# VH-VL binders against q10081: the designs that were tried, part 25

Target 1, 150 residues: q10081
Amino acid sequence: MSNLEFVYKYFNSLDVKELYDIYLLRTNVFVVEQKCAYPEVDEIDLKCGHLMLRNANGKLVAYARLIPEQQQTVRIGRVVVDPDERKNGYGRKLMLQALETSKQEFSSSKTFVLSSQEYAQPLYRSVGFKKCSDAYLEDGIPHVEMRLEL
Below, E stands for the ipSAE of ESMFold2; O stands for the ipSAE of OpenDDE; V2 stands for 0.75 times the mean of E and O plus 0.25 times the DockQ between their complexes.

## First folded at step 14 (VH-VL; framework fv_temelimab)

Design j4 (at its last look DockQ between E and O 0.86; V2 from the best seeds 0.00; counts 0 for: pae E 2.3 > 2)
Fold by OpenDDE, look of step 14:
Structure j4 (fold): chain C 150 residues (1-150), chain A 121 residues (1-121), chain B 106 residues (1-106)
Amino acid sequence: as target 1 above (150 residues)
Amino acid sequence: QVQLVQSGAEVKKPGSSVKVSCKASGYTFTDYYMHWVRQAPGQGLEWIGEIDPSDSYTDYNQKFKGRATITADKSTSTAYMELSSLRSEDTAVYYCAREWEELYMVPFDYWGQGTLVTVSS
Amino acid sequence: QIQLTQSPSSLSASVGDRVTITCSASQSISYMYWYQQKPGKAPKAWIYGASELESGVPSRFSGSGSGTDYTLTISSLQPEDFATYYCQQYSSYPLTFGGGTKVEIK
């Protein structure tokens, strides 16, 4: 955990390897692991920020999107931890960094939102998010809207 | 080390109420959701509800139709589960369980020792 | 609510036997969790994310599955493994458990 590196880039600044790593991780988890066929790669990727967590070996171990919205709101999406790296607390580290990075990139931001698969609520709860909607289906998977006000 | 210590066994009459306590130690009480799960004799596990001790947010299994009330006292790091209008079928061991806060991890990492509540005429 | 059906409800086995427990969900879920419980004790976290072993769980245990069907396997049953195992889902509220599978000594 001592040699972890966070890198935040917008789409146009990603190199080919970074983009490859991101899409590989996302598809392996959200599509393959979770058995959900959906348009994983979307136009939001072109406009949002990409937060990458890499270990000392340069491996992408965790990732999230930061999506600025109206009303001083930032949406956090595509939160994922590599299946081989899930016992290292990277999820919580990623979320904490996501909040900090959002504050830096979007100085006026004070509201954070995300669409959580219900199983993932404990992670988001741990950093202060609260459920603010009933369950709904997204791509056939139960989700809830969560919100954090800072 | 994380510990959850529950109150002792209870014997109650039908129609009465019971309040079970769960004292937490070894961690920051307000940083973790606390859940309540019960187990009837020789039966499986049933989720009752949850609480966020930091702001007392709660959610319940609708099966209990408002009979269950979960509370938390931050000053004593203690969670409570009160069940009213007790019935014989409420006879069970009641557990408190801490919610783990990592992605993909098992939801309940630490459990209390359980509290037997017996409802009989 | 999501119903979890475990099979079998109980089984008798001998030390060294291969044991397989199945948990079927009424609808597709992302992950299944497993607990081990011994008489008079609280459940213990055992397998998470369908296939990952909790700290201290012997490697003879394994988890697999996806969608609606998940499995817990003990490759070679040991004396300390006789217990009741429960599957659990966190994909939808209310949280639910399987009915349990009691692994008994033959």
Scores: ipSAE 0.432, ipTM 0.834, lowest interface PAE 1.4, mean pLDDT 93
Fold by ESMFold2, look of step 14:
Structure j4 (fold): chain C 150 residues (1-150), chain A 121 residues (1-121), chain B 106 residues (1-106)
Amino acid sequence: as target 1 above (150 residues)
Amino acid sequence: QVQLVQSGAEVKKPGSSVKVSCKASGYTFTDYYMHWVRQAPGQGLEWIGEIDPSDSYTDYNQKFKGRATITADKSTSTAYMELSSLRSEDTAVYYCAREWEELYMVPFDYWGQGTLVTVSS
Amino acid sequence: QIQLTQSPSSLSASVGDRVTITCSASQSISYMYWYQQKPGKAPKAWIYGASELESGVPSRFSGSGSGTDYTLTISSLQPEDFATYYCQQYSSYPLTFGGGTKVEIK
């Protein structure tokens, strides 16, 4: 049986190994696996929270970033699951924890948003997000805005 | 055990309508989108549309807008697809398919057994 | 809408052969999905993402590709692999499928 641990830290609290693990996972999926050349590492990383899911061996198996925005809103981004750890429900566990952590860390927030590629909508629908825009391009990739009120 | 059980085969005349049912069991019906997909004999698969059973939000392939109506009854855990103004090219097996929530996985994890609709004359 | 062009439409091969099925998208997509369909049955989930196998899918199956060009490969064809295989995209609405590739063993 795996024993899972969530770790949440603001950028300045990350150690160098945590940052390495995050960027390795994100770039391996978003840039390499998806074959999409774009500046995956951006300045938002410096000013947001980083939510990590680790297994019993300490491997980073899923990740999301939590970005406080205006109008009492939190944006969830860079939702990713390690390729070797798929089929374990970690995406849904990560999203549920992202909502809980956001309420704990950003207590005035009432609205949660994300920009989703269409294939990922089923995950976000399963935790209560609803599509709230027509499709648009983000870095040349089709996305839709999704929203949840809690 | 997740099951999607569809209504039986139908033979229809051109210009009429058909309503196919899809009864879901083994899971919480309102937690998952339901999709409708058809397959003409010896041909590929064609997406008709989707419904969120929790609030009846629907979206349709433009090809079927104005002819297809997708509905859901929460109390019986049953989705429906009605196709009007039938033509011979609407002869197909009609499937309901459940949208799967797992990230990166195939979008449709469970399919109904299919309902053959034959439009002749 | 994104058109998926699947090739070949049918093929016949011997047991043990390596078989490759292609699916070409009219624009770049992030992930291709694959289904197996036996005669008289509904499609079954087969390959997810670009390359991951569904539970119970034999390891002789693999998926690959990115952007617009995707493949499903059977490394050593077996008699039970007789079926039609469909690719599918969920990168843009309406959702679309390829035309299918019927695999016959003989």
Scores: ipSAE 0.524, ipTM 0.833, lowest interface PAE 2.3, mean pLDDT 90
ESMFold2 (binder alone), look of step 14: mean pLDDT 91; pTM 0.935

Design j5 (at its last look DockQ between E and O 0.77; V2 from the best seeds 0.00; counts 0 for: pae O 2.1 > 2)
Fold by ESMFold2, look of step 14:
Structure j5 (fold): chain C 150 residues (1-150), chain A 121 residues (1-121), chain B 106 residues (1-106)
Amino acid sequence: as target 1 above (150 residues)
Amino acid sequence: QVQLVQSGAEVKKPGSSVKVSCKASGYTFTDYYMHWVRQAPGQGLEWIGEIDPSDSYTDYNQKFKGRATITADKSTSTAYMELSSLRSEDTAVYYCAREWEELYMVPFDYWGQGTLVTVSS
Amino acid sequence: QIQLTQSPSSLSASVGDRVTITCSASQSISYMYWYQQKPGKAPKAWIYGASSLESGVPSRFSGSGSGTDYTLTISSLQPEDFATYYCQQYTSYPLTFGGGTKVEIK
């Protein structure tokens, strides 16, 4: 594969088609595929950055949101890969770009955090995250906090 | 290519210990978690525990905690699983398995060939 | 911990038959994984992400399900499909496997 393009925009810079693509991808995976009823679209979306990975045809194949927090910290959330585009390594590419984009866009960033479902830990481990909590339930699903320090 | 080569079959007495090795090649050993899974004859698969070879972090199935010890030697790219206070029900094939790092993919993409441990008097 | 119950524990089928294997979880899980194991061999990755086939897995295999109930289906059984199939979860530690379903020639 080639001709992949990363696009990063803060919420107010998204056009309506980008927002549609993001919410379609997120709801198809987190709500429909995972069969988890919860408010997947939330107010955090209004106050964060949106990282998109598009293929040569312009299809949104992976997505994450980047949430600046206090203490030079960025929270990465809503990490997702389109079901028909799996097996292409897009999850790892997305995470590496999320770290690079965060350093660029939030120039004092030192700490990265995320809340991971257990099955997703291998991805985050591969880019340097370490588990830093016991398991807890988030929307009825086991999660762990994970952290990366620069 | 990725390869996991385990130590040979062992016959042990009840109450003794066994240490199974798993030598990794074809990838960077410290980049991937290693898991241990066993299978009693004619039975299903049972997860024993995991290790992060980069810092030796481990986690165990509570069933084996206190008896199982998982370690890794970065200089030889080798993971080890030691099981102490052996009983006849510990007779099984012991596998090492590499954790895959990509989202949504199967958790264990490569497995060792297995090591038969037989516990008998 | 999450218990996975496979059904049936074994079955006999003829070449060409449609075969369905079920895996039921004691709690809702995010994704079910499947492995195929031949006698004397290590398990092989077979189905990931509930329904996606691993490389080299024939298209006659399919996976489906969500929540607590999952299936592996072989649409037209072939001689090389006689094996034991295991489901696995990675939603909660400890990681657990189903008890297996042995598919035999009749």
Scores: ipSAE 0.607, ipTM 0.851, lowest interface PAE 1.9, mean pLDDT 90
Fold by OpenDDE, look of step 14:
Structure j5 (fold): chain C 150 residues (1-150), chain A 121 residues (1-121), chain B 106 residues (1-106)
Amino acid sequence: as target 1 above (150 residues)
Amino acid sequence: QVQLVQSGAEVKKPGSSVKVSCKASGYTFTDYYMHWVRQAPGQGLEWIGEIDPSDSYTDYNQKFKGRATITADKSTSTAYMELSSLRSEDTAVYYCAREWEELYMVPFDYWGQGTLVTVSS
Amino acid sequence: QIQLTQSPSSLSASVGDRVTITCSASQSISYMYWYQQKPGKAPKAWIYGASSLESGVPSRFSGSGSGTDYTLTISSLQPEDFATYYCQQYTSYPLTFGGGTKVEIK
């Protein structure tokens, strides 16, 4: 229906503009909007997959990292939706695509996990994730572990 | 369009139980958590609990000490809230509210019209 | 649980007035949410996050804040704005609401 485009790339395949867009979006939300100073850019970026959602104008409207772990587990991280684009259902679309892409890229994927900021649980719950830990602080922000078994 | 229609007003005696229903329509019932919130007359809002209709997962405000039971019937797209051992302080309007899925958005995007439960001797 | 304290509990204002409602949390939260409620009606989703508005909410409404202190502002109060406003947090269970701020006509 819409001209939305999902692009999945590993770090070494990202062009300069893509990398710029990703870091701009992540920094604007996780650091600036949430007023949290932390090492947002990390070495995980170098070895994980990067899922990008762009609209018809080529704007990066949503993003997530896909991080393969042991025991057929994929961790989904840095889930973010552009502040100007948050009423378009991109979060749910992103998560559904993240699960699908994970299955394609990591053929044995059965378990999906993420560290959710507590306020973000509704999005993850909407696609089947369940809280599986008590609250803990990550970079001073309350988080919970969430898990989806498929 | 999304609609949440609740059951009618109830008058109960202390020690009894009440069960309020919330029928959902206009969306896939099992895709969204349903919450229950109450409001005593002239007072604020108090969260009671939640349910995932897809698997009937529930979580409650510990304040109710197990008196509240939230259930869901997928076949009728109806959520229920039962409150036992009723007290006068349980007199309130009880609301069902759908949890929205969007990041950062207001959690409860749609509400039922409310059900007044009056507990009196 | 996270306690939310709204101030004031009530205020009287005139059409055209600037109105400010504050919600203070007992601990730091990521986002504050706001609902509008009119007598005999269910609450309506109003403001989410720090400053974003729900669909249909007039631009005269705005949200701000961080940490433990958040504010809802009406730049120029209109007749339809007289209502009770509630803040809410989703940072920790149990979910909690503020005590409400009733905006009454002077």
Scores: ipSAE 0.292, ipTM 0.779, lowest interface PAE 2.1, mean pLDDT 92
ESMFold2 (binder alone), look of step 14: mean pLDDT 91; pTM 0.935

## First folded at step 15 (VH-VL; framework fv_temelimab)

Design k1 (at its last look DockQ between E and O 0.77; V2 from the best seeds 0.00; counts 0 for: pae E 2.4 > 2)
Fold by OpenDDE, look of step 15:
Structure k1 (fold): chain C 150 residues (1-150), chain A 121 residues (1-121), chain B 106 residues (1-106)
Amino acid sequence: as target 1 above (150 residues)
Amino acid sequence: QVQLVQSGAEVKKPGSSVKVSCKASGYTFTDYYMHWVRQAPGQGLEWIGEIDPSDSYTDYNQKFKGRATITADKSTSTAYMELSSLRSEDTAVYYCAREWEELYMVPFDYWGQGTLVTVSS
Amino acid sequence: QIQLTQSPSSLSASVGDRVTITCSASQSISYMYWYQQKPGKAPKAWIYGASELESGVPSRFSGSGSGTDYTLTISSLQPEDFATYYCQQYTSYPLTFGGGTKVEIK
């Protein structure tokens, strides 16, 4: 855990191995583990930032997208932790870094938003997010909109 | 060590109200949501509601809306659950439970010892 | 709300027996959680993410399942395992629990 490394890159700066690792992790969790068939890879990947957390062995253990939006808002998406690495607190570490990286990359950012699967709210609430919508279905899965003002 | 210590057993008449307390220690009280869950004698578990102690945000099971009120006192690190218009069916052990913060984990990692509330005429 | 139905409601078994408890959801859920409860005590977190054991839980316990059907299994029942087990979902509010399965000594 002492040798963890965060790497933030935009799409055009990703090498083939990094892109491979990201898509492998996302599809294994959001498509296979959660049994949800949807367009997982999308055009947003080309426009957003990619936050990667790797362990001492170079394994991608957690990942998130940072998507700049209008009105000084940053959306955090595709938050994922490797199934074999979920007992190490990487989710919270990832979210804290996501907020910090967003402040650095998007200096005018004041608002952070995300679409949370209902079961995932505890993680986001732990770093200050609040539910700001009723439950809705996204790709057949119950979600809520969450917001953090800084 | 994380500890949740609840108030003692209560005996109430139908139509009255009861307020159960849950004192938290061993962690930062305002960093975690607190939930209330009850269990009728020999029955299963029923979720009542939740609170964010940092700003007193609450959400309730619709079944208890209008009767249950969940509050928190940051100065004493204590959560409360008040249930009004009590009925015999409200007889149960009431638990406070801390919400876990990690992705995919069990929602409730620490529980109070429970408070028996008996409603009888 | 999502209703969880456990089966059986109770069972009698002997030390060394294989025990299987099922939990069925009224609709598909993302993950199933399990708690162990002993008489006069609060529930204890036991299994998360359908198949991951909580810290301190013996390896003779296992969880499996997906969609609407999930299972908790004890490969070889031990004296300390006699308790009531509850499944729980956090996929949708309100949070709900199964009716429980009491594992009693034969």
Scores: ipSAE 0.318, ipTM 0.795, lowest interface PAE 1.6, mean pLDDT 93
Fold by ESMFold2, look of step 15:
Structure k1 (fold): chain C 150 residues (1-150), chain A 121 residues (1-121), chain B 106 residues (1-106)
Amino acid sequence: as target 1 above (150 residues)
Amino acid sequence: QVQLVQSGAEVKKPGSSVKVSCKASGYTFTDYYMHWVRQAPGQGLEWIGEIDPSDSYTDYNQKFKGRATITADKSTSTAYMELSSLRSEDTAVYYCAREWEELYMVPFDYWGQGTLVTVSS
Amino acid sequence: QIQLTQSPSSLSASVGDRVTITCSASQSISYMYWYQQKPGKAPKAWIYGASELESGVPSRFSGSGSGTDYTLTISSLQPEDFATYYCQQYTSYPLTFGGGTKVEIK
């Protein structure tokens, strides 16, 4: 069976290969696959945690970033699964670990939030997030805010 | 393993109501949203609404708001769709469909067999 | 709501023909989904995500497109491909489907 490993690092602890793997995965999906021309890499990456899921061969198969916000809140963003590794439940595994890691790394956190494209809501629902806004446009794409409270 | 078994065909008069059932098996019923979709004869597919069986949250296509009621019974793993004030244009095959949670996958991975509802005087 | 317009609504073709079905969205979408439906049966997932084929879908099927304009192509039509094909979006509520394209024997 496949041996999976989660790796969590704050930006300044990433090595060059880890950063390359993260940006390759994110841009291949969010920019190339989704055919959305926008600045996918942003300055938030410099000041957040990066959660990586690697398989036994060391391949980055899923990723999310964890952004501490005010009022004991953690924002989860850039949730992505490698195209060749889909259908394995890695999105759900990633989200469950994101919640666990956030509790460990941001010990006062009580609220978890994310901005979801509509098609991605089923994943977030499966780990306990609920829609908490009407749809709004972000980069011209409909999104909804979702929240989970401890 | 996953199965969605719907109730049998119905013949209804205009102005009445119909309640279609969808019994789920082979998975944890409360872990997945259930959707209702209809298809009039010779026509395409039309989304009616959705339910979260865990807490009974629902959302509806505005076209059906006020006439459609989607419910779920956790104890029997059964979802229901009731359509009131029936008219002849409500004649259609009604499907339940399970929402899939895998990111990037199709939204509806399993469908019921369909329930024909005929509305005629 | 996002309107999906399929073209043509029906077509007649011979075994071996190349068939192209279009789906035009009223707004840009990230993923187009496609279903195949045989008479008397529920729709079946066919193409998803970034033009991925569902399990058991023959490689003669392909999906393509960007922004608002998407296509489903059958490179060499086979007898089992005579069906109705629907596009679907999950970019905005309410969820909507295209009107369908019926592929018939000529």
Scores: ipSAE 0.545, ipTM 0.841, lowest interface PAE 2.4, mean pLDDT 90
ESMFold2 (binder alone), look of step 15: mean pLDDT 91; pTM 0.935

Design k2 (at its last look DockQ between E and O 0.78; V2 from the best seeds 0.55)
Fold by ESMFold2, look of step 15:
Structure k2 (fold): chain C 150 residues (1-150), chain A 121 residues (1-121), chain B 106 residues (1-106)
Amino acid sequence: as target 1 above (150 residues)
Amino acid sequence: QVQLVQSGAEVKKPGSSVKVSCKASGYTFTDYYMHWVRQAPGQGLEWIGEIDPSDSYTDYNQKFKGRATITADKSTSTAYMELSSLRSEDTAVYYCAREWEELYSYPFDYWGQGTLVTVSS
Amino acid sequence: QIQLTQSPSSLSASVGDRVTITCSASQSISYMYWYQQKPGKAPKAWIYGASELESGVPSRFSGSGSGTDYTLTISSLQPEDFATYYCQQYTSYPLTFGGGTKVEIK
């Protein structure tokens, strides 16, 4: 087994511990660390793919969700790295795998989109995303749409 | 190994222009955004703008839009910032800084040594 | 644009003192970054993300805060800590920095 393992599952294939790990990581960063009191769990989770990165000890160190949209498009959301695992390049590894997994799981995918807070743009730029909208507010925080085309 | 080497100090008269260079080495120049930031003597830092060297996309702090021009020359791995219609308030150290990709980390991993531009009549 | 107000603008303290520097933003910040700058040098990354120390930063430094109010704390000031410290935001363009806090020993 490698030192890092990617696991991809559609919602109904997640086991209880995987779901717990995902929500623990997402809430610890998006709600607790970022101090954003908003509903973190939504119905999109029920209808999308969940990409997990685990280290050799089985710890969930990074996560993203992959949401198929029309016209061969995949939306990548909830991109997060565990606070204690940062500066190991896991964000970039996660994004590269998200692109590859999307090609495999959503046949003929050619367009990838995401909504980014400004501080996160450098990560997405590093894997080929470009800003494609003016800034807009989400929960009072500036975001931009970013796109990558194959 | 990564280095950003800037052009030397400049003394300019009001109303003129200055063009500061930033030569990059030790990495693929077109893979990273370059930013420009200035610091007036005894003052804080002020972001001027950014460029994607791969396609010359630029974005500017509105304060400098119309006076600042950021460019890049792929053949020499050099970024440039030109500031026109200089005034005494433009006296500052001008820095180039390379954007860093690590999520949640610091946004600039390497800085140039700075270029002092003095505007004096 | 997001304005960052640092306080105090300067301070003088003795070796061993606890020093606290504040940075207040005009609107909520996703993450605050901190830099140390010594005379004649470019700024150095010091604190990033929520409260992470850059490699080589002594453990006597800490960062805290959320929303609009952030602090950098030095638990026991050392002679090598005299410098100017800047906060910075990357929540909204244009990127902005605080005005700086100059820390002088004694």
Scores: ipSAE 0.662, ipTM 0.855, lowest interface PAE 1.6, mean pLDDT 91
Fold by OpenDDE, look of step 15:
Structure k2 (fold): chain C 150 residues (1-150), chain A 121 residues (1-121), chain B 106 residues (1-106)
Amino acid sequence: as target 1 above (150 residues)
Amino acid sequence: QVQLVQSGAEVKKPGSSVKVSCKASGYTFTDYYMHWVRQAPGQGLEWIGEIDPSDSYTDYNQKFKGRATITADKSTSTAYMELSSLRSEDTAVYYCAREWEELYSYPFDYWGQGTLVTVSS
Amino acid sequence: QIQLTQSPSSLSASVGDRVTITCSASQSISYMYWYQQKPGKAPKAWIYGASELESGVPSRFSGSGSGTDYTLTISSLQPEDFATYYCQQYTSYPLTFGGGTKVEIK
């Protein structure tokens, strides 16, 4: 739990190892663990921010994308915690940092939104997000839209 | 340490209402959703609804909409579940349960000891 | 709503026996959760994410499954394991539980 490090970079500033770690973690969870075949790597990666949480050993233990949208809105996406590193509070820590980083990076940001898998709502609710839509399917998985106004 | 302590057993007549309390301690009450779940004698578990104590947002199982009212008092760190128009089928042990915030983890990490509500003529 | 069907509803077993409990969902779910409940007590979180044991749960317990079919297994039943076990889903509202499986001593 000690000596954790957050690193925020845009795509062009990522080194090969960072990009590798991000894609490895995302595919292992969203594709393999959740058994969902979809275009995991997309063009949004090229223009969004990448928030990485690493432990003392340099292992990527959690990750999220920060995507600026219209009307002072920031979308938080691809929120993931390494399966071997769960139940350590990294998810909540990641979300709190995501909000803080967004405020710093996008000074006019006021609204935060995300598409949550229904079972993941407790994490987002713990940092103030509220469900703002009915359930819908995304790549065959039940989701809800969540929103936080700050 | 986290504790949820519920009010005592209730005996009610059909058509009346019951209000069960759940006092939370050992954590920041407003940081976690509170759920209510019931269990009829010798039967399984049934989800009633949830509340966000920070702003009193609620959501209910459609089965209980109109009869169940979940509230929270931040000043006393206490959640309540009121069930009206009671019928014999409402006889059950009612539990409060705290929602966990960890990603991919268990929904309910702490439970109250339960409150038996008996509905009989 | 997503219906969860457990099998069997009850079983009798002896200490040392291998015990398997199944939970079938009416729809595909992302993760299955399991509770242990003893008479007069509230349910205790036991297995999360289909296969992860909660703190304090003995290693003789295991969970597996995906899609609509999940299982809880006790490799060698111990005296303290006699209880009722419930599966639960958080994939869709309303939250739902299985009917339970009572593990009794033979």
Scores: ipSAE 0.280, ipTM 0.776, lowest interface PAE 2.0, mean pLDDT 92
ESMFold2 (binder alone), look of step 15: mean pLDDT 91; pTM 0.930

